# VH-VL binders against Transcription elongation factor GreA (greA): the designs that were tried, part 9

Target 1, 156 residues: Transcription elongation factor GreA (greA), of Dehalococcoides mccartyi (q3z8e7)
Amino acid sequence: MVEKIPMTASGYKKLEDELSTLKVKRIDVIEEMRLAAMDKDMRENAPYHAAKEQRGQIEGRIKEIEHELKYADVSEYTDTNTSKVNMGSTVKLRDPKNGECCTYTLVSPKEIEPLKGKISASSPIGKAVFNRNKGEQIEIEVPSGTLQYIIEDISF

## First folded at step 3 (VH-VL)

Design s8 (from lb6 with heavy chain T103R; framework fv_libivirumab)
Fold by ESMFold2-Fast, scan of step 3:
Structure s8 (fold): chain C 156 residues (1-156), chain A 121 residues (1-121), chain B 112 residues (1-112)
Amino acid sequence: as target 1 above (156 residues)
Amino acid sequence: QVQLVESGGGVVRPGRSLRLSCAASGFTFSNYAINWVRQAPGKGLEWVAIIWYDGSKTYYRDSVKGRFTISRDDSKNTLYLQMNSLRTEDTAVYYCARDHPYRIFGAFDIWGLGTTVTVSS
Amino acid sequence: DIVMTQSPLSLSVTPGEPASISCRSSQSLLYSNGYNYLDWYLQKPGHSPQLLIYLGSYRASGVPDRFSGSGSGTEYTLKISRVEAEDVGVYYCMQGLQTPYTFGQGTKLEIK
């Protein structure tokens, strides 16, 4: 069985763009290695070794992205009926004490950036909101205890 | 846009008091727990205190318990640290640092520029 | 209290070479919710600390992808794939699992 990597259409596009950029950078780094090699002993040539390491990192990232794109499972939630939280949903949470809180968007693993409100369905917040309706109370387990929020709005 | 600005530092004798302020702008202050972190000259970072988003919970490092009080005034978007019975070992730059909502992530994502407290005999 | 131990305490790197900093906690920072409550901060000379990595492996906004965090439980690593002059400063790990929140002693990164 082949493991698939869940991903939004925008996440897939971001990886394609990153791959294109890295392929261009690879050309530049190969040229840097060539020029550095011309003037110095290979073993003691700091610019050459720096370029060689940078090339290794670029090649590694290219392979990683190619693997992710090959096994990507692209899901774009085009359902405009936002009655339940799903992948691609933007959820506005209300703090029952303060009256306002925060907004989170459920994204694919490659797009996750919790401090920017981009979370996975498997995260603590994602697990609490997934498949829930507007108006439901959710609980999030954190080291300081259990936090409670109300789902104030769901949008696509 | 998002900023924390400390003030209130100065030079005081041991046993005296100072009140530090941290003015927040560019975000909904009442959603965030805020920390005080200090750094003695040439030394590392040392956590001092935290106050929860609604002021319901406060926690302190052992060495400042009973001497320091953290508080907040959400109507002014301002955090305070009341420092009583100051000791020479309290000499440090004091930073306020934002702890993302309710400590879900436990990250100090925004820091102020710091205010210097010198306790000298 | 949770004790955070960093190694090395000082690191000199030739520009363009990689750097690796380790952080060990006296107890696991992996919470039952699945998050590892470990952050990495950088304090550049004359500046306030800035967040680099949070929850073990997520990069903060604006942090270059040459920075990466890895690890779980009690062993964590911050890696810089290609050190640049702007990376000079003191690096701190911090546990956010329980009060008192505690920092490692810091690792000073210098350019050779």
Scores: ipSAE 0.513, ipTM 0.776, lowest interface PAE 2.2, mean pLDDT 86

Design t1 (framework fv_libivirumab)
Fold by ESMFold2-Fast, scan of step 3:
Structure t1 (fold): chain C 156 residues (1-156), chain A 120 residues (1-120), chain B 112 residues (1-112)
Amino acid sequence: as target 1 above (156 residues)
Amino acid sequence: QVQLVESGGGVVRPGRSLRLSCAASGFTFSNYAINWVRQAPGKGLEWVAIIWYDGSKTYYRDSVKGRFTISRDDSKNTLYLQMNSLRTEDTAVYYCARHPYTIFGAFDIWGLGTTVTVSS
Amino acid sequence: DIVMTQSPLSLSVTPGEPASISCRSSQSLLYSNGYNYLDWYLQKPGHSPQLLIYLGSYRASGVPDRFSGSGSGTEYTLKISRVEAEDVGVYYCMQGLQTPYTFGQGTKLEIK
């Protein structure tokens, strides 16, 4: 079975960086376990059990990241030949009335962080911009009314 | 770097006025709606007022309507709350909190608070 | 006005154990655009409130993975998978769907 996990090049790099950090932390935690085990009866060794639990968390996250990196499909987000908004595109939106602007990047589900501008194609903003061209006007429904934006720039 | 700092709190008698200020730094102030939220001693959070990013809309909780006025001076990156006809029930720490102008709506940045005490 | 009700109002947990806080709204917070306009905030002792979760389930920047938000409509839950000493404080839910914006009563989390 081969299920590809779509992601941007920057998302891939961030996972690589996180993996590197966790591998360093793993070394430290293993050493903490070793030192804790030397001083106390293991049945009553709270520091050892705390370090063992932390190691479990680190190993779980490492396994998750390695799985994501192994099945990553970065190429889906690097098509520079299209002028339309696609996965991996960074879109600059401008409100034509007041000059307000905001930037959004269409990312994979695991990278979503709306306040940082990282959104899914299935989000309200993502649906409004997906497959649109620079210069098109879009509308986004919010509780206070309708937000109107022009796609000012598309980068990949 | 992104910061909100409140000032102007103090001790006053009922019926008097105070003006609170909230100084913003580290972001484009004019792009954001800003809220006032208060907290009475030992009590929970209570929303007070909001001013839209362009100043076109202001909303208030009913108990302060007609007594409090929210305003902004984008040239000074400063938010204000003019509090008139103060009541003992207005005693609280007052926070300003940033509300994104976009679809998300969360109070993502909060100030340190300024204390208002209304006592006879 | 939309009324926000939290339960429990206080929790005492042993470090490493999970914690769960519920928040109920008097009307649906799910808007026609598909977002749930509910946030979770933490106020640590002596500190200003800080954003934990917004739009029902998205973690704010710097918030650890052990925090998660779920729910839709009128029923929402904040979960902490493994409580740490630094998680002590009062947790508030808030609806951002309409003014007046309203908070729950707050849930105080303490370590045993």
Scores: ipSAE 0.141, ipTM 0.616, lowest interface PAE 6.1, mean pLDDT 84

Design t10 (from lb6 with heavy chain H100R P101G T103S I104L A107Y I110Y; framework fv_libivirumab)
Fold by ESMFold2-Fast, scan of step 3:
Structure t10 (fold): chain C 156 residues (1-156), chain A 121 residues (1-121), chain B 112 residues (1-112)
Amino acid sequence: as target 1 above (156 residues)
Amino acid sequence: QVQLVESGGGVVRPGRSLRLSCAASGFTFSNYAINWVRQAPGKGLEWVAIIWYDGSKTYYRDSVKGRFTISRDDSKNTLYLQMNSLRTEDTAVYYCARDRGYSLFGYFDYWGLGTTVTVSS
Amino acid sequence: DIVMTQSPLSLSVTPGEPASISCRSSQSLLYSNGYNYLDWYLQKPGHSPQLLIYLGSYRASGVPDRFSGSGSGTEYTLKISRVEAEDVGVYYCMQGLQTPYTFGQGTKLEIK
């Protein structure tokens, strides 16, 4: 894909560090798998199957990280730009219908925690607020109905 | 700081026995497979034996099978090589060498200083 | 048993010039996981052997980048881009694919 994945410089470095660690771990797990596979009875080879599963998990994560790094659109600032919503920005949204406030922080993929308000720029809310100014109104159509928010504040 | 120190070498007559030790420090000994490698005077390197990290498997060079026994005592962080029925061709400097990380095969990342065994008639 | 053959058995190099050592195995060292189980070691005069290259092409920690390993299957090469005085010694390849592990006969590198 040609689309970029927005992320902070610190997020990019965390992904590079995780990738480096996983590549070292992959060598060890592949070797464990090789040694386990030398046993003749494959039906009863629990170490082989355990190593194979772990290798699959490591390979899946490496593929995810390499994709994210390849298509990364890295912020040039160590601090979040507060002029517009950017990666690392904390955005306060207000629902004009009921006055409820919600706070979301746009984070790198490794730091996503929806229950703590840390969301991806590629999420429906993240996409709607990215590169927007304070005071703009955002509308999001979802299966459960239309969500409307006003960007009340932008901080970092 | 990884360190391997061999001891137990000496001069013996053919048919006698020696026990070599390799004292390990600076790493979790029980996580690593360890090898014995020897080198006869003026000759190349020759692999002798390996013991797996958990002691479950041992492998030997054919010429020492039945005469040499590799073992380990993880409570003492020490590797052993019991050498019985020694022959003149067993004369060599004996090194212990650690395999990489948690992998049981691959490469020898740290070597000891060696201990000399001389078998002479 | 896998037989490892090195060439040349000795070479003399002027400091700053490149050196190349070949290692051949009697069977492929490429395992189904994609790695080549071939290592390179250096034994300096009066010293224990030390690891230079593992799994065909990976440089060991602390080894200068003037050392590189290449090859796959049955043919491997160790290259030194600029030989230094401290590189004098005997170089050994070793296969770690199966026991018994076997070393090449060694290549002695000397300075002219």
Scores: ipSAE 0.000, ipTM 0.471, lowest interface PAE 15.8, mean pLDDT 81

Design t11 (from lb6 with heavy chain D99E H100G P101Y Y102M T103I I104T; framework fv_libivirumab)
Fold by ESMFold2-Fast, scan of step 3:
Parts: structure tokens; sequence; C-alpha cells
Structure t11 (fold): chain C 156 residues (1-156), chain A 121 residues (1-121), chain B 112 residues (1-112)
């Protein structure tokens, strides 16, 4: 079977925008080739050969993008801007009882500083929030008991 | 700058009362549990009391239960320790100390400069 | 109450040499969430205590890498790889697992 190509919603839109830009460039390059081809000596027509090469590159990229868009598997899970908590996400937590908030960022092992809200995905807080959506309630176990929070915001 | 500043210490006779204050600045005071820790002259550190960030829980060292009350006024970014029925054994420098969020509960990352309480006849 | 015992209670070190302080708890400080609730504090003469190490092994912000914490359960160690004159003071371990929070007796570090 043909494998689906995973991508974010923003990645899909970037490809659509790039495709639109390339289609406009294609029109211009075709016109450049047409004008260059009117030169009476095409053997040493540098503008014609340059335009022909550029058209080849544009057509190749258009085919590549059209293939990617056709077989795209767009998932909200892979959209790191606002969908679900992932590595690099900054998560704002709210206490549902008193409205207090705190912020944690999921970082690489070399950057871990729990007192500054920099934690690993494998930490207790990291595990509780990873792959969760805004508005979900989570529970965090600490020696003094179980703490409950709501994921108020997810950002990068 | 993140800081805690204690005040209210003094010299009092046994049986009297004092109220200590701890003024917080440079951070969101209402997000943190704050502790009182004391140190008698020439002796080690001794934990006294804690108040949770939301005020829902307070805990005390056994020797001060019923005599001391920890409280907070988040609108003034200030922690209090009301000390009643003071004893000579309560003579110490009193520090307030902030502890971390959630997983880092118990880690005292910011300390005040201390205020001295002397209980003598 | 959890009892914290430090050893030694005092030590003298030549500048540049290593130092090691041990802390033992009367019960395990390893919580079910995988963290060891043991902190190390330094009180320099005439100063407030300052956090050095928390959750057993994490260095507090601004603490030099010559300080390290290790251990798990009931046995913990604070190591200074090369002691400097500014490291003079009293070192305390503290358990943050349950109230009442309890400190060790303190270890006085002096320079020879």
Amino acid sequence: as target 1 above (156 residues)
Amino acid sequence: QVQLVESGGGVVRPGRSLRLSCAASGFTFSNYAINWVRQAPGKGLEWVAIIWYDGSKTYYRDSVKGRFTISRDDSKNTLYLQMNSLRTEDTAVYYCAREGYMITFGAFDIWGLGTTVTVSS
Amino acid sequence: DIVMTQSPLSLSVTPGEPASISCRSSQSLLYSNGYNYLDWYLQKPGHSPQLLIYLGSYRASGVPDRFSGSGSGTEYTLKISRVEAEDVGVYYCMQGLQTPYTFGQGTKLEIK
C-alpha cells in the first residue's frame, strides 16, 4: 500500500501556499521560454536554456507537493501550535478550586529545572499532561496528597 | 528581584504575644506555600509551620500547636505568624521560606533575612 | 516524625580538596512518584540558609557544579569536588516528604 504522509494542519497550508506560488511562477517562466524561443539562434540562447532548467525545477516541485497533499494524513495530534501537549509545549495549569495558575514547559534532559517549571515528559507532571487537550482535568501525585488541575492553555 | 522580608520581632516576657510578618515581592505570592523556620542562638534549623498556597492547609510543629497561628493575606503579599503564650524556648531568629510548586514541595528556594524574637524574664 | 542524622558534624578541609557529608533518614524519602524528597542547604556565617540541592540531586539556580547530591531512600550524600573558602558554613539536610519537615543537626565546614 501507499504510505500516508503525516503532517500538521499548518504544514498542509504551507504546501498549499507554496503550490499556489509555484503555479504563478510557472506561468512567468513559460512566457520567458516563449520569448527566448523567438531568438533566431537557439544553439547559444542562454536565457532559453536557463528558463527551460527553471521550468523543470518548478514542475518537479509541483509534482512533489501535489503528491504530498494527495497522500497527506493531517492529524490535530501533530499540530504543535495549540492541539495537544507535546515536547516543547508550555502548559498553563489552573487550580479549579481557587483559580490559581502555574506554568510548566516540557524540555530536554539537559534543560530540566523543576523549580523553574522546566520538566521532562517522563516526570510526574509531564506524564499527566502529555498528549492532553486544553480543558482536560489532570491529577498529580505529591507526598502531601493528590493535586487536581485543569489545562488552561497550551503554547509554544 | 524575588525576596522575602520578615519583621515584627522583639524582646518580650514569657506569656506575651508577638505577630511576625513576612512581606513578599518579585513573584506571584498566591501561587506558593510559605513556611516559618526558626533557629535558636547557636543551634540548628527547626521547622515551625506551613501554610498551603491556597490557604486550605496549615501544619505546625507539635511544640507550638495551639499557641502559634500561621496566616496569609494575598491582597498584601504578606505572611503572618501570630505567636501567643510565648516561652523562653521560642527564642530564635525566625525565617520565612518559600517552597516550590507541586513536585518540588518541600524545597525551600527563597529565604528571608530573619527577624529576632527574644523571650526572657 | 522522620529523624534526620548527619555525619560528620564538623570537618576541616584544605582549599581545593574534596569534602563529603552524609545524611540518613529514619524512613525512605523515595516517594511513589520517583523523587527523593531530600534537600541540602548551606548557611554561611551571618547569613540566611540557601538552597544547594533539592529532590536529592538537582542543583538550585546559581549553585556551582562542584556541588553534587546523590543517594536514594534513606542514605544521601552531598559532595563538594573542590572546596573553596566561600564554602565555609553549616550544611543541613532536610526531608520534605512529610510534615513536620525535619532538618539534620548540621555539619560545620571549616577551612584548614
Scores: ipSAE 0.248, ipTM 0.653, lowest interface PAE 4.8, mean pLDDT 85

Design t12 (framework fv_libivirumab)
Fold by ESMFold2-Fast, scan of step 3:
Order: sequence, then structure tokens, then C-alpha cells
Structure t12 (fold): chain C 156 residues (1-156), chain A 122 residues (1-122), chain B 112 residues (1-112)
Amino acid sequence: as target 1 above (156 residues)
Amino acid sequence: QVQLVESGGGVVRPGRSLRLSCAASGFTFSNYAINWVRQAPGKGLEWVAIIWYDGSKTYYRDSVKGRFTISRDDSKNTLYLQMNSLRTEDTAVYYCAREGYLITFGGAFDIWGLGTTVTVSS
Amino acid sequence: DIVMTQSPLSLSVTPGEPASISCRSSQSLLYSNGYNYLDWYLQKPGHSPQLLIYLGSYRASGVPDRFSGSGSGTEYTLKISRVEAEDVGVYYCMQGLQTPYTFGQGTKLEIK
């Protein structure tokens, strides 16, 4: 019986791209084997066996991908993107009380420029937003009280 | 970990000799062809010589042929360049460079030493 | 002997801008096995050369994907999609098809 494998359109394309890359690499590895055989009288021959083993791995992966593509059911799957704040992320925060927006980018210690919105993950704002999702409400405790913001957007 | 370290450079007068060494560590030295490449002050890279992995073949640029001899001692993981009848034109930093496997790297120089300076002056 | 010619001999770029270096060989570097025996090396100031690209287009381990090599036969190009400060140095092409191995004269990349 034919089994169907649910996947997104983007997942299908990624498998197609990987398959194309592996087919090119397969040709290269076969030629590497041929080159090693031609030069075995002048160079050591261990690379031939290494290339042969690599070819086996490539053939196995090609077979796996071809099976997945053959039985793919793209129409039954919907792609969902999860965006979380991480190093390098630019985060847009909105204060729900006054509607004010501010933008911050999480950077390494050597690149910190608070006046340009470049902050560390160890800053009060950085700690509050790190690993959070778009749409989440965060709270930051400061000596004068608690500040509240909504993560309005995350870009990478 | 994988390293090539040159030594033996110095200052000599024209017509003198020097022997350069290239000590290899972190890989199976006997499996690789090794090259000497030089660079005169403020100038580009210039290939000098190669010795094949088993020592069976050596090749030289024409300007050093008959004066320079490349050799290897696999028991010491060391490459040598015997430089005789030195000329002012031989003044350069001399690099040892490993030739990557033909089937994997097309013989590209994947590992380079730090260089040793040879100055030939009157 | 195979003669390698690079152009330009020097270029200055603003960080983030692309750079392109050309290398021409006096005879084809395409071997009967289908590979082009041309390598690209970078020598940073005060350092030994390091391998960037081998067999015309393959990126060496640890080399950022902003570096790419292309070309075949007698015409080759090294491209940097977004130049970073760390990319400053002299770039050399080399043919490994036959001895004597020969290098281009080098291209000096400087940041504006």
C-alpha cells in the first residue's frame, strides 16, 4: 500500500534542493574515485576507499529523499513559522498604556550601544525578551515599579 | 593541532648554503606531498619545489633547479630544502605547504607553515 | 609554463559592499576528469596564506559563504558578497594543474 508523508511546500522544495545537491556531489565523488585510481602509482590510494564510502552514504540519502518525495502529500500540511528572540534579533516593543514603541537589537558585549538600541541579553530588557515569541507580554521589574511591554515584532 | 613549522632561515652572503626544515605534526606526514613556496619582501607568492608523498618524485622551478634539493625524512616527520649557491634573488620568507589529497582538494595547499626568513646580502 | 594574470591588482571597498577579483590562465586548467585546477588563497597582513577556494568553486572548511569561486578553462572569478574588515589582505589565484605551479601576481583588498 502507498503511504503518504505529510509535508509543507517549503519542506518539499528543501528536499528537492537537497536531492539536486547530492546528485551533483555523487558525480563529483565518482570522479574523485576515478582520479585516485588514475594516480595510485604516484599517490597513496587510501582516498579511493574514503571516496567509495562517501559514495555509499550519498546513495543512501538520495534513496531516502526520493522515497519521501515520491510519497509526499503537500496538500495536507501547512507551514508554521516560530520566531523567538535570540542573539541578533531585532525586537519591537509597545507599551500598552501609552502606545509608545521602542526597538532593540540583542548583540554581543563588544557591540553594545544602548543609545542605538543595541543591548545585551543580560540587560533588564534583554533578559525579559530573550527566547520569547511575537505577541507575548513581558514585565520588567525596576526600582520604581514594573514596566509592561508587548513584543509587537521580531526580525532576524 | 595540524601544524607545519619551518626553521633554518638566516642571513648569508651570496654563494653560501642554508638548509631549511619543516616539522610536521598532527597528521600522517608520509601520506602527503609537501611544497616549498617563497615570498620576496613586498612581492607575491612564488612556488619553489614539491616532493611527492613517497619521495619518488621531486619538481623545481627553473631558477632553483640544480641549486636547491627538496627531501624528506618520514621517520622524523620533517621536510628539508637544501639551498646551495644562494643568490640575492633568493631572499624571501620560505613557507612549507601541504598538498591536500588530489581527490578531495585537487592538490590545493590546505595547511601552511608560519614561514622562515632567508636573507642573502653582500 | 602556465602564466596566471589577476585583475585588478588592488581595490578599496566600503564594508558591506561586494568585491570581485579576476584570474586568467594562459592555458585551460580544465582537466580530463572535469575539474578546474585553480585555487584561491588569502594572505592577511603579517600572516601565512590560507586556502579559500579549491578546484575552481569549492569552499574550504571554515571559509564563510560570502566567498565564492566561479569560472572554467582560462577565466576565473573570486567574489565576496559583503566585504568585512577581516577580509583585508592580498588574494592569490594558483594553478595546480601542472608543475611548475604558478600564482597570479596578487590583488590587494583594502577597506575605505
Scores: ipSAE 0.000, ipTM 0.477, lowest interface PAE 15.5, mean pLDDT 81

Design t13 (framework fv_libivirumab)
Fold by ESMFold2-Fast, scan of step 3:
Structure t13 (fold): chain C 156 residues (1-156), chain A 122 residues (1-122), chain B 112 residues (1-112)
Amino acid sequence: as target 1 above (156 residues)
Amino acid sequence: QVQLVESGGGVVRPGRSLRLSCAASGFTFSNYAINWVRQAPGKGLEWVAIIWYDGSKTYYRDSVKGRFTISRDDSKNTLYLQMNSLRTEDTAVYYCARERYMITFGGAFDIWGLGTTVTVSS
Amino acid sequence: DIVMTQSPLSLSVTPGEPASISCRSSQSLLYSNGYNYLDWYLQKPGHSPQLLIYLGSYRASGVPDRFSGSGSGTEYTLKISRVEAEDVGVYYCMQGLQTPYTFGQGTKLEIK
């Protein structure tokens, strides 16, 4: 089964730009590793291990972006139809136990700001609400268990 | 605007102490090794000391070992050079200089301060 | 310690003509990773030194293409293809292969 990752054309372009930047940074970090390894004493010091760790982080992010670009489903989300949650949608969720509400907007990876309610479609909340209708109950898996919410409103 | 600004120079008698400061701005100070380089009047450049990006390692020119101490305070983006038991041959303009490489070393001093003058005289 | 030796110690050049400065190290600056750990700096009168070339041949940001570095091992050359008035100053090579870092004695470039 082919996994499709929904994103806007803007989000796709931002990932391409980030990938290009990371590939350049990877070259610099490889050079930093080589410089840090010039002396045996220094190879036992923090600089070599720090550069090696940073390289690991960069390689991990490159792999993630390449996967996202390979399985990207690029869509034009200009339709203001509020019948289903889509990229660019703002979703109001209600906890049926206590009546508390929270609001999230599904955005492209570079636009993510969790504290402002801007989340990825690939986040736990994003996955649970994507393509769902107003009034549906959703389940969100978190380390402490499964949370349940009702989609109270969908807007753009 | 990437800058290094030295201060703390002055005129002192042999055997006295002086502390130089180098204030960094416009870059992530904690990612870079920083050097002290000096230049005696009418003479060439002479490397003095280096401190690693994380402060874990310091190296010194032999003639200043045991007398000079390089240190850094990343919370203030500031580099220091504590100079004890000063000698007339320590008279020079002192520059701080950043290595081009993040979290490593290799020279390539891409940013230099304007220098601060230290005169050790009778 | 690695000893760096420059030649000539001074040169006078007519504007528009080329200039060449040599730098020799007492041991090879070519490391097993394939890089030459030699830098070139320019100190203009009344100014701090500025980086021109690093790792033997790479031009630093903002440095005009009339400046070029070449060489490997123990012998290096800085060339200015067409000297301008702004190039006046003292040129230094430095090795970054190991501490203590060491500079050449400097080469003073003057306009005729």
Scores: ipSAE 0.006, ipTM 0.493, lowest interface PAE 11.8, mean pLDDT 83

Design t14 (from lb6 with heavy chain D99E H100Y P101M Y102I I104F F105G; framework fv_libivirumab)
Fold by ESMFold2-Fast, scan of step 3:
Structure t14 (fold): chain C 156 residues (1-156), chain A 121 residues (1-121), chain B 112 residues (1-112)
Amino acid sequence: as target 1 above (156 residues)
Amino acid sequence: QVQLVESGGGVVRPGRSLRLSCAASGFTFSNYAINWVRQAPGKGLEWVAIIWYDGSKTYYRDSVKGRFTISRDDSKNTLYLQMNSLRTEDTAVYYCAREYMITFGGAFDIWGLGTTVTVSS
Amino acid sequence: DIVMTQSPLSLSVTPGEPASISCRSSQSLLYSNGYNYLDWYLQKPGHSPQLLIYLGSYRASGVPDRFSGSGSGTEYTLKISRVEAEDVGVYYCMQGLQTPYTFGQGTKLEIK
């Protein structure tokens, strides 16, 4: 009945951390309101009204985060488009000159190992293949010249 | 298993020729540039020559240019170094080393065991 | 030609202590593609050289985490956080930016 909100594990954790921070701030603002309420003329109590407004903003954000966390659908990979190269994709390349095929996987920074075919999206080959379709020709620049390959297959 | 095996070294007189071979196994030979690197007894490493993965480019150290020729036979997964007009200064252990060119170039990730060339009277 | 200069030329350390080797190039090894074309190799006594670090900072397969490479442009450093007996040998930096590829003169690491 209620639709899920897609997010990564790290996104979920950031929302949990923000929620914790806001709950601490809420305590402080409530105390500020209590101290300000010691003023006998509440109609002209600027500190009280400022704290009350801040509390409203904090409560609103807390409600938003609690809703997002309650309906979160945590996934490391939410992209189901297999027609284009994306993070986590394994790309099979073919050299048009010699017909050889090789494979590369686009990985997170902690898993980068270029000699084992694990590359970042920001690497020269990663940039060349990212968001490309099967059958496209790509070029990779190295100091000795330019290498050309064809994207033969994309798998997830 | 990925392997490079050099052969063809020996003892020769100055002015003679030798041909070194480097046999590759366990990987797609034609995807890699291959280098020759030498090391004189008790000395450091010295780059000699490179041949590109497709054979389209070859480069040499100045001191061997015109005397040495690097070549490859991808049908045999073998690299060659033809060494002519050998000098006593060419005495060294000769290594072949593969260079991964697909993503960046430059790194020698696999080395052979070396073959010894001695140029002496 | 690009000249590679290593320092120190020799280093003696007690096992478990750190070691640091510097490599300077006569021109920048940072290419327009964003890579630093500097490698570090180790040659153990009686063995062929083996790759430790490539493109400035990436560890080769099987190389322990105690080895790290840093630097960019013309100044590079190889660090060993805790030297072990198996780490003895001669360390070489090499530039792969342009031919002729050139090696530093080597740094001999010995155990005290």
Scores: ipSAE 0.153, ipTM 0.611, lowest interface PAE 6.0, mean pLDDT 84

Design t15 (framework fv_libivirumab)
Fold by ESMFold2-Fast, scan of step 3:
Structure t15 (fold): chain C 156 residues (1-156), chain A 122 residues (1-122), chain B 112 residues (1-112)
Amino acid sequence: as target 1 above (156 residues)
Amino acid sequence: QVQLVESGGGVVRPGRSLRLSCAASGFTFSNYAINWVRQAPGKGLEWVAIIWYDGSKTYYRDSVKGRFTISRDDSKNTLYLQMNSLRTEDTAVYYCAREGYFITYGGPFDYWGLGTTVTVSS
Amino acid sequence: DIVMTQSPLSLSVTPGEPASISCRSSQSLLYSNGYNYLDWYLQKPGHSPQLLIYLGSYRASGVPDRFSGSGSGTEYTLKISRVEAEDVGVYYCMQGLQTPYTFGQGTKLEIK
């Protein structure tokens, strides 16, 4: 019944880290306000008003982050921005020489069929692409020489 | 459906020339290395030549080197074998055969044509 | 050149019985990338050769599981667990490790 905010594990941790930093900064700003408040005329106290405004900004951001963390749904979303080739990935390779593409899927030992593009992570192509990112260039050694490919796309 | 269809075979005198063709359909021709394999009457299979997918490399068995030339025209999806200075021992059925793209120059020959017969006879 | 030697050159099998064909190479077909560059083909009477097994042990699409390939280096075996009438023909091994590619001399399988 409560609305959830989808996010990656990495995004959740960044929010936790930011929250921690802001809580420390809040302590410093509160102390700055206390010291500034010792002046007799609060209406014309520029340091006090600056610190008060800064505290308001910090409190607002803390409230936003706490709300996001409270309603975060980390378990149902994968970070596609940091996705790398993994078991079950389908990788589209491009030959930079002629622009031709080929597709390979990393599969379990029972499902290996090299001629159909189903390969193991321990195969020559599998080793070259495993844990690599989109846009990387790879080299594969075969008896006749070295093959060059670019990882054009990764899907799961 | 993947198909390879050879043509151009015939009967010729020793020293003459023939050009064989292999028409490909049902796949992206330019992605595959293609081979010529021959079989003399009642004999086994004998590899003749290969051309790589991009046409950059060609290799031949020693006995045909300098006499045979493998080539391809990707705009026509067609492979050729120009056979010059033919000898009686070149008499055979000639097959074209596709190599699997994944393995890239090393086999296997996953599809074969029906063959075209070359007879070199006096 | 790499020389490929098959044995036996011919065999006759009763339907339902197993068959085994051996292929030996004059040098190792195991490449540094971990693959064995050895393929098996079947040529039925009056037909073109067809791929059965590639890279030593992988079955080609549409090939029944009664066919299996094994071996590494210089010794390879093609096994048919239960021979059927449609399996009649000449079986060839081929090395794809280096040009010239070379075939074994062939093994003729016939039904008794």
Scores: ipSAE 0.263, ipTM 0.633, lowest interface PAE 5.0, mean pLDDT 84

